# Ledger of designs, part 8: miniprotein binders against a7ua95r516to809

Target 1, 294 residues: a7ua95r516to809
Amino acid sequence: ASLSLLSISDLVPDLQFIFFWMSNAIEILYFIQQKSPAYMQTIELMDDKAGSKESLLSATISANEEAMTILEEVIMYTFQQCVYYITKTLYVVLPGLLDCNPFGTEPSSEQCRRAAGVCVCAVCVMPEAVRRVVSVFQTTSDLLQQYQVHSEIQSQMFAYLFFFTNVSLFNQLIDKGPARGWFQRSRVLQIQASVKILLDWAKGAGHNHLAQKFFAKFCSTVTILASPPQQLSQMSWKALCAEHPSLKPVQLHRILTQYQLMAELGPLPIWQPSSEDEAYIYRTVDLLESFENH

## First folded at step 19 (miniprotein)

Design hx3
Fold by OpenDDE base, fold request of step 21:
Structure hx3 (fold): chain B 294 residues (1-294), chain A 116 residues (1-116)
Amino acid sequence: as target 1 above (294 residues)
Amino acid sequence: SDERLEQRIERLEKRLEEAEQALKEGDVREASRALFELIRELEELLEEADELGDPELILRAMELFRELLRLILALIKATYARRKGDEDEARQELEELRQAIEEFRKRLEELRKELS
């Protein structure tokens, strides 16, 4: 099946199965961890009539440890499968976030399925491209809550999804941005507005801290590109490094170089990397973010 | 006490049969429901064993629990291997699932014999 046709809605049955077992495995693990000491104590307190008590206790401990190990494997495996399916869906919809015009009056053609009429909910008033991204996160959140998945696992899931989203958007912007005109101020402002809608959603969903942390690199890039030439040309390399610590020197250098070209600015000595950073700006391997580092 | 345990074993057998039937029909949702109910029955069996202070029953219940968890893990892996189109992994995990069911049934029958 072509990757282009997979909506998050099509994955819901698959995700439901995973979240069901993820939640139950966590619950069962908690049950065993709480009750096992009492069960072992019950065995320990029994009269050793046949010298079999130690063997029985050892066998019970072994069975319990193996059960816990299997449960941990279920939790880890289900987590990995969730991430796989959700990120696959994000990969398809995220490029649309960079191309969308959030200031356009194009009516969302898709009626909110939740309302028998014109829904004015925050999601329904979003641009379609933004709505598609938010829908992936919202569906994930709704399923995690529906199956009462432990809050720590929910936080880890969203941390990874925000990480993935940041890496994907950042890499696309750096790699394709110049060719697609995404470095033009008008386009940057559109991207900034679209990302703000996503961040506002994350804030409303209770994930503000995670979103701020994991989107820092992409947000810094967009902030620099959205800055007026008069303002940005007054900022030194050191000042920009200090203001945008999430950016590697090679990344900042690339952004400033592309900004200079877009704004038709001559060489700016104030943006010259320090002698300390000069070796790092040539590390092209560090230009794009890796998906494997998380 | 003995009658209560016999009834528990009968419920365990019933839930296992429900899971096996659902698996044969390819209904993973119904299989998961039946397996969930089987987990709850085993949790109750463990609590009953603890209340009775029966260490052998605690061990047998924990062993059943272990086999059930292996079964569940294999079911999950088989399901997703199939969806990814990895037929070799799916076949392997289905065999693990079958073995776990057989071992669970064997242990359940042993438990029945010990309580009779």
Scores: ipSAE 0.807, ipTM 0.939, lowest interface PAE 0.5, mean pLDDT 90
Fold by OpenDDE base, last read:
Structure hx3 (fold): chain B 294 residues (1-294), chain A 116 residues (1-116)
Amino acid sequence: as target 1 above (294 residues)
Amino acid sequence: SDERLEQRIERLEKRLEEAEQALKEGDVREASRALFELIRELEELLEEADELGDPELILRAMELFRELLRLILALIKATYARRKGDEDEARQELEELRQAIEEFRKRLEELRKELS
C-alpha cells in the first residue's frame, strides 16, 4: 500500500499482533526470571545417585538462558516493528501540522470513535491536522494499555515517538520553512498553537516530562521564531545559547539568519557567534537532526 | 501423579495440533492464540515438575519451552517479512518455524514415551 494511504487505523490489526506478542514475551520473561532460580535449586538439592546431576543442571541452565535470549529478541523485534509502522504513519501526517491553522473554525471531519454522534472530547475539537497526529499517539496509547504492556516499554515507545516527531518537525521547519513561509510570525504562531495542543495532549496522557524533553529542540526553534524582533534583537548569542541549550550552534545560527532575513533586520553584532562557536556554525552536517541517535 | 502428567501431555499435544492447523490455514491470529495456550500449559508443566522435584522433567519442560519460543519468534519474523515483501527472509523464517515445530513435536513425543 502507498504510504499516503496508510492510516493508523489500517495498521491496527498488524499492531495488535505485535503488541500481543510483545506483552506476552515480557510476561513470560518475567516468569522465567522469577522461577528459574527455584528450578535450579530443586535440581541442585537432588541426590546425585547417578553422577549426572552436574550435566543435568548445566543443560537446564543452558536451556533457560537460551529461552530468555529468545524472549529478549521477541521483545526487541516486536518493539522495532511497532516503531517502524507507527513512525511511517507519523511521517505522513506530521507535515500537516506545520501548515495547520488552529485558529480556524473548521470542524473535525471525523467523528470520535469513542462516541456515537457529535463528540466534544478534546480530540474531536482539535484542528484536523492536529487530530490526525494525536490520533496516532492515542491509538498507540490505547493499544499499549489494552495489551497491558509493561510501563517501561510504554515509556520507551513514547520517548522514541516524541523523538521522531521532534526530529521530523524540526528538520522540515529548518529545511523547508523559509520556502514555505513557516518563518513568518503569523505562521509561527499557528505552529506554536498546534504544538501546544499536542503537548497538552501528552500532558493529559501522563507523558509530560517525555514530551518536554524530546520536543525541546523544536519548541526552542518555534519560541525563537515567535519572539518579537524588539525582544530577540536584545538577546546576545551567549544568552540565546544559554536559553536554548538543545540547539547546536549551527542550528541557532541558521534560525537567527533566517529570522533576520524575514524580519528585514540588518546584521546584528549582538547575534555574532562567540569565537569558540565560530567553527561550529559552519558544520552543516549538524544542521539537521539524525534519526539514528536514539 | 502419572495420570496428571499424562493429562498435561495430552493438553500440550492438543494445543500444538491447534497451532499447526491454524498455521496450515494461514490463520496467524488463531495460531497465536493456540501458541499462547501452549505456553500456559508449559508454564504449568514446569511448576508441576518443580513440585515433584523431578530434575529430568524440569529439563524436558525447559527444552520444550525453548523450542516453542523459537517457533513463536520465527512466526513473528515470517509474518512481517512477508508483509514487507521480503520473500527470502520469509522463506528462511518459515523454515525455522518448521524446524521448531518438528523439534517440539519430537521432544513432546519423547516425553510421552518416558512417562508411559
Scores: ipSAE 0.809, ipTM 0.940, lowest interface PAE 0.5, mean pLDDT 90
Fold by OpenDDE base, look of step 19:
Structure hx3 (fold): chain B 294 residues (1-294), chain A 116 residues (1-116)
Amino acid sequence: as target 1 above (294 residues)
Amino acid sequence: SDERLEQRIERLEKRLEEAEQALKEGDVREASRALFELIRELEELLEEADELGDPELILRAMELFRELLRLILALIKATYARRKGDEDEARQELEELRQAIEEFRKRLEELRKELS
């Protein structure tokens, strides 16, 4: 099946299997970690009748350590598979977020229409493109809760997913934005509104800190692009760097250059990079974010 | 004590058989359920061994537990390798799964003989 047709709903059965074993492996690991000292103590307290106590203890320690190692591998592997499937789904739906007009009266989802009442839930009021992205995160959250996955693992999962989302959206905006008209003020405001809905969801889901942290780069980019020319033209390079520390000099320079072109502004000396940053603004390798730096 | 342990071994065998049957049928969900129950039985065996103060039984139970975990890991890897279309990895992990089952069965039988 083409990746383009995979909905998060289609992945639920696969994710359920992953989360089942992830949760259970964590529980089993916890059990072993709590109980193993007592088991070892029981062996240690045994009368050394045949000089076999040391060998028995060593063998038991080894078996226990191997068991824990396997459990850690189960947890790691299941985590990786979960991320793999969810990020594939995100990859499909995230481009729609940049093209979304959240101010349009898009019809409510068919599911909410079938309910005899106008569902005024936050999800039903969301634009379809935003709803699709939120649905991925919500389904992930629901499954993590359903299988009672440890809160730390949940946080790590969302940290990665937000990281991935930020990198994907940022790279798309920087790379394709000029050609697709996403740097136009009207489009930027749409993107800003769509991202706000996502951030509001993340806040409601208890992931506000993670969302703020990992979306910082994309949010900074959108904030700059959403700024009125009269306001932004009064901000120096140094001030912009200080206000948007998540952006590399090359990224900020690219954003400002594209903004200048879009707004038909002449060269602005105030946006000229500092002598310290001048060498870095030409590092095109640092322009796009890497998915590997997590 | 011996009768209780024999009954535990019988339950372990039953759960293993259930898992094997489910695996033969390609029912990964049922296999997972059976394996989960097998884990619980082994946890109880470990606790019983500790309560009895039997260090050899603790070792045997821990060894069974290790093999079961290897089996579970192999099952998970095989399942997702197949879903990714990596037939070579899936085959390798399926072989690991089979070996883990056999080793588990062997150790379980050894345990039975030691208790007889």
Scores: ipSAE 0.816, ipTM 0.943, lowest interface PAE 0.5, mean pLDDT 90
Fold by ESMFold2, look of step 20:
Structure hx3 (fold): chain B 294 residues (1-294), chain A 116 residues (1-116)
Amino acid sequence: as target 1 above (294 residues)
Amino acid sequence: SDERLEQRIERLEKRLEEAEQALKEGDVREASRALFELIRELEELLEEADELGDPELILRAMELFRELLRLILALIKATYARRKGDEDEARQELEELRQAIEEFRKRLEELRKELS
């Protein structure tokens, strides 16, 4: 499919339908939850001369519980569809962050130039690859606010989108990095700068805590790779594990191996895994992350 | 009370017809508007039934509400099953949609008949 078919703007009508029912289902569920006790009390206080009170109450409780279950399913299903469409778009645009050079950026988007209104603004200095990712997040944020989706659901949405972004970037860096030259230190510094622009967007949008939490693995990886050899060679395996708890032993070992290759360093005794980690540094099944939320 | 309930049933039938017509025309936006108006009418019916202290009307309104929610869920699922090309799920959800419409109309007709 063309890149235009995966554009977030092409998906807006579908997202509007999703957010309309997501937002309204939340409000309807709240209505039922707030009113249900009164309805049950009315039935419990009825004059039961016909002997039907218990069956009437039981049937009403059942209908009420079924209605709430359906509403919860609407909310869950609309959330899943939203995530499905948005992550398909993210999957297409995220790899560009690993290839772009943020230090040589120009305004390249009609939307960016038109929105800015001036020649010097934060949006105008954003490289095209980063702008495409930010556009997905910004459009999502704008629609969530337009449809007045509950703030807790908005937070869960961005928690998942940041989780997906982290897994996608980390897996591509680890898996494709050697062939694409992404472990070269000059390239790592470019990647670090591109990610910082994205993190700055998240902070300005009120999602700083979520971004810090869910980007930890990718950011740790880039931080290690960007470190000067003089500084990194002074840190033991134990110290690196403590500094970067988001990284599994096999992941940290792979990152250090790639660092050694690019910095032309031989094996360093200080980077030898602890005895307890030795069994785990070759578990290739644990190298890449799952897109499944734990 | 009974006359006001009859007028509300008339409005419910009108909104259901509007939703069905919009679905036949493929106008998902208009269908959603009509279905949301049905939700609002049923919320008001539940409140009226509780105000009147009428336990049987509370049950009937809740049953209508449940069937309308089944209809809405089926519409949403059918829409996105078709967009993904999942023909088996789309067929299942369209059948669920048809059954929910029939059940809602049946219960609404039964309620109207009980008033007369």
Scores: ipSAE 0.799, ipTM 0.938, lowest interface PAE 0.4, mean pLDDT 85

Design hx3
Fold by ESMFold2, last read:
Structure hx3 (fold): chain B 294 residues (1-294), chain A 116 residues (1-116)
Amino acid sequence: as target 1 above (294 residues)
Amino acid sequence: SDERLEQRIERLEKRLEEAEQALKEGDVREASRALFELIRELEELLEEADELGDPELILRAMELFRELLRLILALIKATYARRKGDEDEARQELEELRQAIEEFRKRLEELRKELS
């Protein structure tokens, strides 16, 4: 609980310890993998006068395999601890992203006016809620680079962080959106702008492909909600499913129901689910996403 | 050659003492530094053993390396078990750490004895 209440900067010393051993374990594993064949060949070529060659080779292979197993466990364990603590921080800061206004209501804040005066691009000026999320991603990226963690591990880390972010934002929007007014068009446009800032960060950090893949569900949701009524009402259910394959039928149905209500398009359903999907639009167990893979 | 190996064993013993002292003080950063230097010494020992064509020394160096890695894994797990409040896991991993230190020391003593 105490780690979930702390900012990412309070976790840095603990993350440094983890990243130190994660990075070094990867390099040590590489050392053993590259050198082990030579060590085994040296033993295989020994003069076996005492008849000890087979036992020496067997013992050395066993010790080598055990060392590699331990190193793989270090890498896995340190990865799991990083994800655990970083997502605890994300869980605390992500809900604010749905309530903030990235456009600002008016230039009445000294900080907002100074930021606008230094940078004329709205994307460069971000509200505190978005800044907190970006700070978690940026701090994680900086530490991974500082400790020279292998790029494939960095990609796996951000794949999970983006997955977690997507699930958290989607579930909050679906669960709390009606009560919080988040389906109103002006709020959807604010949310869309805030997510754009996160996507721009991911692109600049070299993770554009991962962000496109793992934010798909939330981005599809916001894209639908931001669509003008004339355009959206002309699209069939089948066309929407094809355009937004990340959304399950129950999820698409809920999004369109809220859209129709907030756009005041009347009570008669505009979008007719396909016969195959009709069985699934009422499966409320499938409405919210799980934070765990299955 | 035997002179260089004896000096390396002495450095290994010194770094082990530094790591144990840091752990006694709860200084995980200093313990990690000392353990990393032990890793570098063992990597060099493996390369030296292979260069000499000494299969017994290759085995002994790999066994030391394995025990050092067990020590490092136990340290990491104990550190985060304590942070999570899992006292049972923390005690288990601290015992694994103690056992790995004792096993490393025993194997290092055996290696020194084999050199005379």
Scores: ipSAE 0.812, ipTM 0.942, lowest interface PAE 0.4, mean pLDDT 85
Fold by ESMFold2, fold request of step 21:
Structure hx3 (fold): chain B 294 residues (1-294), chain A 116 residues (1-116)
Amino acid sequence: as target 1 above (294 residues)
Amino acid sequence: SDERLEQRIERLEKRLEEAEQALKEGDVREASRALFELIRELEELLEEADELGDPELILRAMELFRELLRLILALIKATYARRKGDEDEARQELEELRQAIEEFRKRLEELRKELS
């Protein structure tokens, strides 16, 4: 049933229920934490008639600790359900970014400029595939603000969503890119333009630092692939590693191999890994990113 | 103060009935509103018990609070277990919800009896 939800708007009632209780559980937990010492002191200062003070205090401490434990579970569970539903939607819409043409069919750079330069509230001006992804982020942001979810929780939410986006895009590019023609120069430039729209949204939404941190691997990949051959072929392996520290040796090696093939620069390897990295360029277990590395 | 506490117990009973009726109708929003009103009443009860210096009332209010939170957690979990198609988890959480409602009502009845 959640896989049939291609639009984030169909998910809004469920997200409203989640955010209502997430936000209120945080406020209720704060209430208990601020008031509990006074309640315990009232019991500790009681006139101990019939020696019941110790049992009352023990029972009250237990009930208080159980209440706080339940609230922590509400917060954790609602966060997990939120990311579950939102990432299922993202998983369906993200691949379209790799296939879409943000330049359109008429003055391509003009349409791309309009889409990339528009504020977050003008999502419908963007290419459809980009609009779907931005709509997920924007709807999430609007609901978190509407329900006054604590700012640190909002940051953790977007950190995870950007992490998920990066892993999904990177893995699909590496895994499916050769068969789909995604390493072709014109395609890479289209992908780069689409990613810029996402980064601009994140900057406008106040999440620039999170986006820069969590999109680094995919952005480095696209930057390398978009580089002119004469500039890239003059860079050493060491220089590329220094410029793109987010890429593991096996990942950089795979990207450069695909680049060399796409640019038709001959079969002889242009970039020679350092002796340190030579042991790692064939570690295929490290090629794809885990969705659980956060 | 006992008349004021009696009125509060009446409001708690009213909101619990509203929550149960909303759940029977599948109206999760109205159920949530009623449950949140119960939380607000219990927060006020705790403050009143502390102002009175009444340790037994503090304990009773905290126990009601705990059971209400169990109820809310079970509601949330049952809702999303069913959405995911995990029928076993949904049934388990619905039973937890029923038990939490029953326990809350029993403790509320006990508090009312203490007023007599």
Scores: ipSAE 0.813, ipTM 0.943, lowest interface PAE 0.4, mean pLDDT 85

